# VHH binders against F-box protein At1g48060, part 40

Target 1, 365 residues: F-box protein At1g48060, of Arabidopsis thaliana (Mouse-ear cress) (q9lnf6)
Amino acid sequence: MKPQEEEEKNENMARKRSKSSSSLSIPLDIATDIFLRLPAKSVVRFSCVAKHWSSITTAPYFTNSFETRPNLLFFFKEADRFFVVTVPKPNRRPNESVSHTSSQILDSYQTPYPKHSCFTIKTESVHGLICFQRGTKPIVWNPTMRKFKPLRKPDKSWESLTVFLGYDPLERTHKVVAMPCDKASDECRILTLGSADQESWRTVKTNYKHHPSRGNRKNNYGPCRCINGVLYYLAEIDRHRLIGKFAFLGHSNVKNSLPMWVLEGEKKGEWSTYNFLPLSHYDRRLEFHFKLIGITNDGELIYVPNTVFKTFEVIYIDPIRKTFSLVKYEGVADKGFRQRNGLGEDKPLRGIQYSPNHVETLLSL
Below, E stands for the ipSAE of ESMFold2; O stands for the ipSAE of OpenDDE; V2 stands for 0.75 times the mean of E and O plus 0.25 times the DockQ between their complexes.

## First folded at step 15 (VHH; framework vhh_7zox_3)

Design a6 (from z6 with D50E; at its last look DockQ between E and O 0.49; V2 from the best seeds 0.00; counts 0 for: pae E 2.5 > 2)
Fold by ESMFold2, look of step 15:
Structure a6 (fold): chain B 365 residues (1-365), chain A 122 residues (1-122)
Amino acid sequence: as target 1 above (365 residues)
Amino acid sequence: DVQLVESGGGLVQPGGSLRLSCVASGFTFDSYSMGWVRQAPGKGLEWVSEISYSGDTGYADSVKGRFAISRDNAKNTLYLQMNRLKPEDTAVYYCAAQIEITWEGEWEFDYAGQGTQVTVSS
């Protein structure tokens, strides 16, 4: 049974059991357990059926538990529309060196937004949120809830900045970190999403003056990764490239400065390079059509197409087992999808952005 | 050095046909997506057609059903068969490799040729 068929079946079952709030006898913990087993869009639909259940789906415990469903997100612009598609990570397979399979998309939607917007600089997906910037104004996006939230500028006097997104697993809150990028600085601004009052920026001094590195076209994200409450990013001190480390505190309003460790570059033996087999090792013809965008939580390399013609295919490579898997996702780029969305039948999809390891989150922006 | 050499352009009456060719050298042709863009006098670049490394094709709405793109990987050659030509097809046609578009809407190419003129008039 496909996930879409299970989702619709679950919706019908939940609707059969959902009655007016004055007639409900279901204990709160049982209703919570039912909702945690449903896809995000089903949870939103069922929350609209009964007021009591809406309180369950907005609670911090429920929203954090819901984030256990990692997927690949991709999105693109066409005219004045913004299209978003979510595809599942394929199931692990037996130790097979080459695999070609098919799968279905999980969800797709489109939304309008201002034509002059540009999201050319973004963060990775961190616990279900993505952060873009428009000039010096950060914009937080929750793709699951289909919401964008512009934030206040971190500092009105900064002419340029780089934004990073992190997550504190002890507080279970997102942190937005802004650093000047036009010259070396030991000051940054931190904002905790969902904090009391108007989401204010606080100043934090780092241990070293440094310049964060900007991303390029090969890096489909800003040059950063958040791992277990620590933000890692590329930085420069006196023209030497380094890995910056920014650990979040367990309390949003404490006096302590967040520490900044300067990890020495790959030439000191604390870091090493690992050379993976190139894509051309597996199929020479793919080398210029697919690009590496990241890794799965299981350590698989993810290669995505630059341009999508009639089929959407993603390549997953396990660099340890040296396996190759190509997955064709149905329900996108085909004739039906194009007709439903007002796209040309044979016009390729272009300018596609990707976010690997995206989890669904019900966090309200 | 990479080189793309277009040929097959010319003057033709409305309703006529032309076949454009593009001979490539200096890169691994069968690994690249190849396509055609055109520029009418006083206008910007317009994407026309594209064929992927795997043979998937795409066409602009204005040429769908009239133009056919193909490639011969053994000869490193890209083709565009243009039928039922109209005066609005008049342009310089460029052969290009790895056609992309930025978020700002600007076209990018890894390689492009010098172009061949196509003129459709009575």
Scores: ipSAE 0.483, ipTM 0.809, lowest interface PAE 2.5, mean pLDDT 73
Fold by OpenDDE, look of step 15:
Structure a6 (fold): chain B 365 residues (1-365), chain A 122 residues (1-122)
Amino acid sequence: as target 1 above (365 residues)
Amino acid sequence: DVQLVESGGGLVQPGGSLRLSCVASGFTFDSYSMGWVRQAPGKGLEWVSEISYSGDTGYADSVKGRFAISRDNAKNTLYLQMNRLKPEDTAVYYCAAQIEITWEGEWEFDYAGQGTQVTVSS
C-alpha cells in the first residue's frame, strides 16, 4: 500500500480550512441606516472601534445626513475643567397650563480648559458648532466631537474683531465671519469650514461701513443669529443703531412686558415685534433667578437659571398658549453630579452658558 | 433708592469672631439671592458666601466650616457669622444681591453695598 497516497490527503485537508471567515460585513447601506439612528455619542464610539466604521461615519454623505433633535446644551468652567451637559427638551403638554416634570440628562462630559485661556462666547449653536473668540482669533468648537479648532487671525491689522458663525444650507457648510468692531468697516472676512482652503480668509465687502455690536454679555441671545444662511446682527451705522434682523429680546422699559422681535418671513426678511408676558407674571421671584435665552424651534420661551445650587431647572413658556412648564433635570448639580465630577457640594454653579436648539454634528474640525 | 448697608466689621485677633450684617432697602429682598464678596488689599474680588432666595447656601472653600450665612427676610437683613478668623480673611466685605460671574470671570451684581472693613491681626 503505497506511501504516496497519504501525502495527498493531508494537503487537501489543509486547503479546506481556509474557511473564508465571511466576515459578515454589514452592507454599507444597512450600516449607514443603523448609525443614523444612533445617538451621536454612540456613533463616535463606534468610529473609534473600527476603521471601517470610521470611514462610514466620517463620509460626507453620512455627516450631512446625520440629524439629531434640538436639545439644550449648557457648559460652565470650574478651575481648569470645562463641563458640558446636554439635556432634552421635554415634549409639550398642550392640555396643561402649568406643568412640572422631571427629565434625565442626555450626555455630560468634562474636558481640560486652559486656565490662561479666556474664551469669549460669540455665537449660538449653529448646526452643531459654537464659535469662541480668544483675543483676535476665533475658535470653533464641536461639542459632540469634543474638539476645538483654533483659527488664524482674520486680518493681521485688526486689533478688535467680532466673530459670527453661519451655516449655508445650499453648500451645507459652516462659515465663520469676522468683522472689525473698533472701527467702522465695510470689510468682512469669511472662512469656510471643511474646505480645502480652510486656512484662508476670503474678503467680502459690505455695502456700507458699520460697527458690529459685540452684544450684551448678559444676553444669551447672542449678537448674531443665522437664519437660513443669513446672518442677522446688530451694528451701528453712522451713529444710528441699525438693528440688523435680530430676533432679540429687548428690555422693555415697560416693567410688565417682554418685547420680542420675530422674523415672520424667511424670504422677505420681515420682522415683527411681539409683547409677551414676563416671567414675573407666573412667579415674581423667578424673574430674578432665571434669564431668557431664546425660543425653542416649536415656539417656547426658554428660561434658565443664572446660578445653580442644588437643582437644575428650566422653564419653558408658550407665550401664545400661556403655558408654563418647569422641568427639573435630574443628574445635574445634585449631590451625585457633584460627586461624580469632583465639584464641591456647597459651591453653586456659575457662569453657565446656554445653547438652545443645539443639534449634534459629527463634523470633523 | 436701593441701598445695602453693611455693618459689624472691625479689628479682631486671629481665632476671633465677627458677625456682619447687611440691611437692604429699595428692592424686594426676599426675592433675591444674597451674598458676600470680599476684596483683600492688592487682590481681586473673591466670592465668600451666598444664600439663595429659597434658602440654599453656598460657601467658598476658604471659608467653609468657619463662616455661616443667614438671612432674615422680615428685617431685610443678611448676616455673615465669621468664626475662627484668620489674617487671610482681612478684606473689605461687601453685601451683594444676585451675585453672578461672567464667562470671562468677572463678578457682577445687581446691587452691592459700600463694604465693611474686616481686619484680622495679632
Scores: ipSAE 0.799, ipTM 0.926, lowest interface PAE 0.6, mean pLDDT 85
ESMFold2 (binder alone), look of step 15: mean pLDDT 88; pTM 0.881

## First folded at step 16 (VHH; framework vhh_7zox_3)

Design m1 (from a5 with E108Q; at its last look DockQ between E and O 0.66; V2 from the best seeds 0.69)
Fold by OpenDDE, look of step 16:
Structure m1 (fold): chain B 365 residues (1-365), chain A 122 residues (1-122)
Amino acid sequence: as target 1 above (365 residues)
Amino acid sequence: DVQLVESGGGLVQPGGSLRLSCVASGFTFDSYSMGWVRQAPGKGLEWVSDISYRGDTGYADSVKGRFAISRDNAKNTLYLQMNRLKPEDTAVYYCAAQIEITWEGEWQFDYAGQGTQVTVSS
């Protein structure tokens, strides 16, 4: 009677050993390499799945190494919702003076607007971050991570201030810079993001007085540019406005030219003036419906729609080659987009804000 | 000089209809998106409807299904057919060119008329 019972016990023990869940632990280096090649959206998703992956994706070595292509980010508000869309810049077609192409969106999402938040856009996208201003308080936004970080007021005594966002390539850190805009001042406040002291503004005295301009609300081109760790800003100087690497003097008395100032020497601060053909040269009607928001990294002017009805189109113009490219982005503002996002079918999208040359960052705010 | 001249307003009973017209001059009408905004007594400016330079139309939720915007570029004229009018539609209606909104929610336009009064009352 005895021998049969022993065999069953041994088989049951053997079956319990085999479910060693070989947790296929991907080596850290391999996992890192894989994640660096994934879209940011995917990386974020993976980070939510496992703590060990999150530890990789949040590590400074990873976040600093994570690079994405520059894209066009745009966003708009509807009621208490914040809609964010990323579209790619199509490749140039060098052999065509005029081109019409279609492209798909890269990503879109909606998020609740931060409670009681009236934001004014103050900065361009700088290494994946955008800074808003609510009154006298800055708000840093990471579109990739879908996170907002409100900051403290830079100075209690300042009634009117402007906020700039920069990136220090040496320290590999974002810096928020605040200056008063109601008066010229040789004092600024700097906050370094990601530092242990993230909540403290450092006072910096400058060698000369700064008087930044708030810019024109109509211009989506941020009032400043960060170039190799240097902030260039629109200053109030005798009604002349110069901004960033490229300064667009919108109101030239010359109806048929677009004057543009280009920073030729970063070290010497030398500027050159160029005259380019305006959008109206290509189609007179377009000037009323599109606005210039900046220049791509490869040197094309970006024109975006003021109001979007059924189609979302962006115009890229190479001012040197005099090429015109109209890109229709599918999946934006169409019936499907509206339905998916709970937007009305017959309501134009308005108040759209644009961030050219946007890269994604996994930086935790 | 740029001019936008509205007409067609008046007194109408609830459930009635009106057709507003706006004649534009002094700018290239066919190149602009055109629209209507209204202001009721004691209220702020409200967007009503737009028609793009391509002919795409948009409507505020409050007027959707009741109002129809159209344009005749040959006549430089913008129209607003208003059906099933309600007392809440009582306002001065303005014809406007290139209606936009700021990030802060302020309505802006390149040009606007003097407005025409629409009164819906029993």
Scores: ipSAE 0.810, ipTM 0.933, lowest interface PAE 0.6, mean pLDDT 85
Fold by ESMFold2, look of step 16:
Parts: C-alpha cells; structure tokens; sequence
Structure m1 (fold): chain B 365 residues (1-365), chain A 122 residues (1-122)
C-alpha cells in the first residue's frame, strides 16, 4: 500500500506527465522538481530504493534548493536507546490573543545509544546540524540523515574548550569553532565541514582575549546564535559578561585574517529592553512546569515542559503582539507512542533536550 | 522560607501499609509537580513517584501497582499510599518539588524535605 501511495503522489506532482501512459521515464529536471516538493523523510526513503534518485537528492543544486520550515526538535535517552521527535511550529495567528490547539508530530525515530557514552549539547540547530561535545572532541549530528560525525580534537594541548556551530551563507558551508573556556584566549580553531579534509582545524586570532560563557542547562537557551554568517555568543573578561561576535562571511579563504569580535555589552545605551509578561500572567499553574528554551525565527518565545507525563504541550508567546498559544502534540507520550517504542506507560519522559528553529538538511557528513 | 515536612514513616511488617504525607509551605504548591524519592541504606537516590501540577502521575517500575500518589492542593499536602510493602522498600523517603533528571543521569529537584524513615522488616 505504501509504495503505491508514493508512486501516485509522484504522478500527481508531475502533472505534465499524466498523458504519457506508454512511457514511465521522468526527465531529470522534472524529477528534481518533484523531489523538491516532498517531505525530507520521503526524499530519504525514495533515494534509498534507487541509485539514480540518490544522485539527484545528493547533488548540490538539490540540497541547496531543498526547502523546509523551521521546526522544534526534541530528543531524549532511555536505557540504551536514543529517541528523536520533530514537531511543527504552529502558524502565526495575528489577531488571536489566546489559543489552545492540537497538532501532529512530523517525525520520530529511535536508534541504539552507544553504551557508556555521554555527549554534552553545545549548540543550537544551525542549518540542520547540531554539534555535541564529548570532552574536547566535537561531534556533528544531522538529525534528518540520522548521522553522527566525530571530528578530531581541535588542539591536543587544550584541557578545556567549548564549541560553536555557524554557517557561512556566501560559501554555503558550516563552520565549527572551538575556543578554550577555562582562561581568556585570543586564539580559536575553525573547521569547515564538507571540505576534502573536514577535520583540518585552522588557527584564528580574535580581536580580544576572552573566553566564552557556558550556557545553563536548565534554561536550554545556549550561549550562542549564528545569524547571517555572524556568530553571537556570551563571553567573559574577568567577572563581567559581554556579547561577542564572530563573522564568517568571506573569512574561510583569507589567511591570517582576524575575525570581528565586538564587546557590545559594554556600551551603555546600545541595548534596548522589552518587558515580557511572565507565564503566570496567562496561567499561573504553568510557570514551573515549563521552561523558556529560545525564540522562533518569527520572534515567539518557546516554552517546553521539563517532564512529559501523558501529554506533550508547547507554549508559544509573541511578546510584541501579546499572544499566547498552547499546542498539544499528538503522537508522542501517549499510549501508542510508548507501546511502539517499548517505553513504560507509567514513566514520564525526562531529560529532554530541545532544539528550536531546526530545519531539515540532506547534507552528507 | 520554603518548607516540605514529611510524616507517616515507621516500622512495618512485610505486606503492610503506610501512608506518607508532606505538608508544603512558602511556595505556590498547586503550580508545582511534586513527588517522592527514596534512599536505601548505603545506596543512591531512587525516584519513586511524582504527580504533575494538574494530576498526571508517574511511578517507578519497582512500586507501580503498590503505591499511589495523590495531592490535596487545598491543604498544600502531598501523599504517598504504600501498600504490600517489601523489605526492599526500606529507605528514607523524601518529598520533592520539580523532580528532574540531567542528561548525565543525576536526579535534581527545586525543593526537598528532611525525609521520613520507612523500615520494612522480616
């Protein structure tokens, strides 16, 4: 039943081919257009069944053109298994002040978790990739392709470091940045993913000696963001916290170029503040069950549960329009999900990690 | 000045029952998920049960079917009814607010009480 549904879907998407009953061949340009309209999970499944289709879905023009909407990714461990769930961001409601809706998850999967392994989450999702750290060893994860790629240590002499993940929109490449975090330094390492030797780290000097601040796990709002080729992160000089930035645009091919780093937190009056209404304004009972984990690309605050008992709910708040949306996601934490995944009915889901603004990517690690 | 005061522990024969209670003060009780963790002699903390702000319950495999958690928000009180007690249930039982587990597997909570001893002997 499922193969025939996929073939009918492809035929419907290739509407200009509906009159060719004696020939089932689809030209490359039309096949590419069909695949660009499919969900990522369908593209992955389709490319697994035919070598020709895999050449289409891995080509640069396809991966650069593949279009997805940002989603919320969450994942957790249970015993020796690693569970991953993707949920859609709700559509913006311009005139609704309070909304309670239901939605379906987009995808879920599980995979064996390596015994005695412990990864520390270090980055938000940046153009579909997330970077973990095991000690001083970075590990890049593509949740769409379900692939982990460990990288070489940035420097064998560093006993403590943290990593950041960025994206250069001009080169269309991801960059992994490593900085020492136990003492101020004007030195970092940068690695470009997808090069012939993507584990080759280069040394870059920064404008100031500093060290990055480590994010608070309870808040799950990391110490950095990459926006349009610029990495913004929290930094410390002595006991004071500052905002640093590191621009990637045009830097990967220039030797000895110094990246920009700016102490934006030191300039009084350079920042604007906005008073946000607390969760207790909308429903006082929510304040301690939910935590703020980030902001959508549309400017909405995202609150997620610490512990998931029988229902999975996410709160989205637009602080400018003063709207509140609670979304219950079906297909996770319920009896069916637990049975399919071998999870106990009476045990809440805990230790959940979240990545807002996750987009799907077909990038091969 | 948050306080969580447990009571109802004691010595019980195997197969017996106890009802633990925990009276809370100094915070908005009805907005918190509440629960119980225990520590057997010479062992680490073990999660037993919790109940969400709106009444959803969870139980460890070792106690489900035997223990029942409940809350009375009007009295700011959390309860644990323990039936068919086994010697393996012997532990200090702590009332806790906002029970969480870290990615590394460590139990954490916002508030915890002083504990009450439960001893199941024979």
Amino acid sequence: as target 1 above (365 residues)
Amino acid sequence: DVQLVESGGGLVQPGGSLRLSCVASGFTFDSYSMGWVRQAPGKGLEWVSDISYRGDTGYADSVKGRFAISRDNAKNTLYLQMNRLKPEDTAVYYCAAQIEITWEGEWQFDYAGQGTQVTVSS
Scores: ipSAE 0.588, ipTM 0.865, lowest interface PAE 1.8, mean pLDDT 74
ESMFold2 (binder alone), look of step 16: mean pLDDT 86; pTM 0.863

Design m2 (from a5 with Q98H E108Q; at its last look DockQ between E and O 0.74; V2 from the best seeds 0.00; counts 0 for: pae E 2.2 > 2)
Fold by OpenDDE, look of step 16:
Structure m2 (fold): chain B 365 residues (1-365), chain A 122 residues (1-122)
Amino acid sequence: as target 1 above (365 residues)
Amino acid sequence: DVQLVESGGGLVQPGGSLRLSCVASGFTFDSYSMGWVRQAPGKGLEWVSDISYRGDTGYADSVKGRFAISRDNAKNTLYLQMNRLKPEDTAVYYCAAHIEITWEGEWQFDYAGQGTQVTVSS
């Protein structure tokens, strides 16, 4: 047996041993830590690459630990397309009473508009989820995961209902709450998301009759806020609009003040009234082009455009410090954005819906 | 009282031109986005064009390249230059302030005029 044949066999065995692709399996704990520090978009991408990553990112311990900064989410439809954009809130400039700044968008995407969906009524963003209502049927949306989950009608007998989205901080679960809005009722339906019985509505009897209002379709605040697991809603009896910890009194005849109710005691449900300067105080013209959509977690009023032509601008006002910040977001509604998204150059963006204080969640619906 | 008064409509042949005017009163014209909507016989309301308070313009696809919207804030007047008119452009044209759209596709506005008739016919 010639010595040359043994050498070739040894080289071929050596070559076969070297392709042990040491799949550098990142330890689970390290992988978890890494993913917790990544943008949600990246985490989602990684989850699509490997099943083992998906198992981490879908695990309750991970989804519960995944935290993002509150951002401004907005979305609009064009024909059969649904456009979603996330923009960051800039940091406050405490030393400037008036500021003009620019910022980039965080993320944008388009998806087919869900068939047979109407998003005219929506909840606030609650721990990364938004609930829409089509007629008497709720639709839960996770913007991060780009998933919609239609729900069953809460009660067959209800002809008109309002849907609320809450989060139970103790159970760490989202809950969809439905109440009739055509009549006062001491009954509500609750559906817990993520439960094994996700398709069943639980009947809950309340101690008093609720008569929630659907609110005005023009109002982006929705008819309800969830604060520390408690739902606050606009009732038909009261002409007051609640916005998170703040409630706006309807058209006060007072041209030069913005009356606001502030929740002072979460446990006692005590509200205080404050008068703040309206947007018109800063620029009279802006009042006709911007609408109030809520308050940031750090206490700034958020004004967003009604119609967007070439530029997307958001106004943040600190009502206490009386600071005004106009933020231009680059990459929205500009020529590049329109071209990338197949939108007309000379068509204003309309019907934009906004969700302030939006956080990302990797929750699977 | 808020008033929007349209003028300049009429009968024109295909390929012809018209210039519509809208004179506004009773509100702060220069602070509003203004626009035109039209309604053809037997059809729903159609958006035609907008001009922002900053002068940004928008056009429906059906009129893009043919129509031009402009405004004179000193005169509280909105204009629509319509060139290369087509029979399909036949409608009542309304001047409107703060044109919006619902998710259902319904056009809304704060104020609108009584309209001016535009007829394009051979």
Scores: ipSAE 0.796, ipTM 0.923, lowest interface PAE 0.6, mean pLDDT 85
Fold by ESMFold2, look of step 16:
Structure m2 (fold): chain B 365 residues (1-365), chain A 122 residues (1-122)
Amino acid sequence: as target 1 above (365 residues)
Amino acid sequence: DVQLVESGGGLVQPGGSLRLSCVASGFTFDSYSMGWVRQAPGKGLEWVSDISYRGDTGYADSVKGRFAISRDNAKNTLYLQMNRLKPEDTAVYYCAAHIEITWEGEWQFDYAGQGTQVTVSS
């Protein structure tokens, strides 16, 4: 649908009144399918101006079924403001080993940053949510709905912990996992978001006493990933570094699983090394200006700038096909963006946090 | 070994000018963003100016229009031209590579020099 057709449809929907409900009403399941195909900001806008459609778009069935393509989310703070920007992942261009393109941002907003709050570590984006820690208190964030939800401490006696975020695709629920990180433990806490009127932590034992590896404080997040209901994270057992595994696959009564640790280098063929061309292969100066922050769901390496001066560029590398793509995103870091947001025109953007593979979710926190 | 050596500081009257230099060695200078931070007596670090590896510049509000940052990649040298100096500019000026700020608000650098004193007074 072209912008003019969307504008016309939006105006008709805004002017639509009870007279259409008697003669030209759209069946509920058809209306639901239409909304599921719209961008999140369009769904939110239509929900604000049409009460009947608000009940459809806020229902659990709709919010659990709403999907968008993955994008790159980044955010930073300046003074007492919290800035959030989303940019699209570029379309793959076959048969081009090197490309330079431009793209538009998808969305940006700012909100007051809570005074005296200090977040040290964040999770990756998992099915549209991100979890922060404030000390031992987890805080869940939905960037799409612009909501934060503080959670109860997993255990009042724990003085140090690491929080992870996962998603169980069979239950269609998010799980928050907390593990002590100051001492090896075979105990963790799990909380299921939205499972009852009052969410509670349950205790789970692991196969071995371990602790998560320390996160990278410079990037303000710890190394973990949730893939198809399995949480993968770096851990230590008796000074050995290894990958911890924790599966959320279904109800415990039907499909029980425990974290499994694979010791580094013990068994041939269990772990492989992957070699790819370094960033310096394409331009030696890029290696020190860009940092690797993750990988797309399609297997592309994502490099982002350390500091953003006047242009925001992201590099995507397909290590299998040996391709390089540099994308300049318009509408961020430029004069217009800075003026609209009250930012200094000559101050580089710094302290930027990135979350690749972010999908938008309408889940109400 | 990585070294950043500042020079060009000194005593100057208000309204005067100074040019700071920073000679770099031990790393690939033309691939780094470079900049200046300063520390006035009894105060914390204050970011002054940056220049990216491609030549994009940034300035703090307190110095914009008066200071000009530049780099000479052939000489591995970073410069700061300081004009119309004020007593408030009195500080130790540090040359730094890859100036960043943590989420907690702390300044971090990959490399930093020992500093050069700038004093603006009659």
Scores: ipSAE 0.520, ipTM 0.837, lowest interface PAE 2.2, mean pLDDT 75
ESMFold2 (binder alone), look of step 16: mean pLDDT 86; pTM 0.865

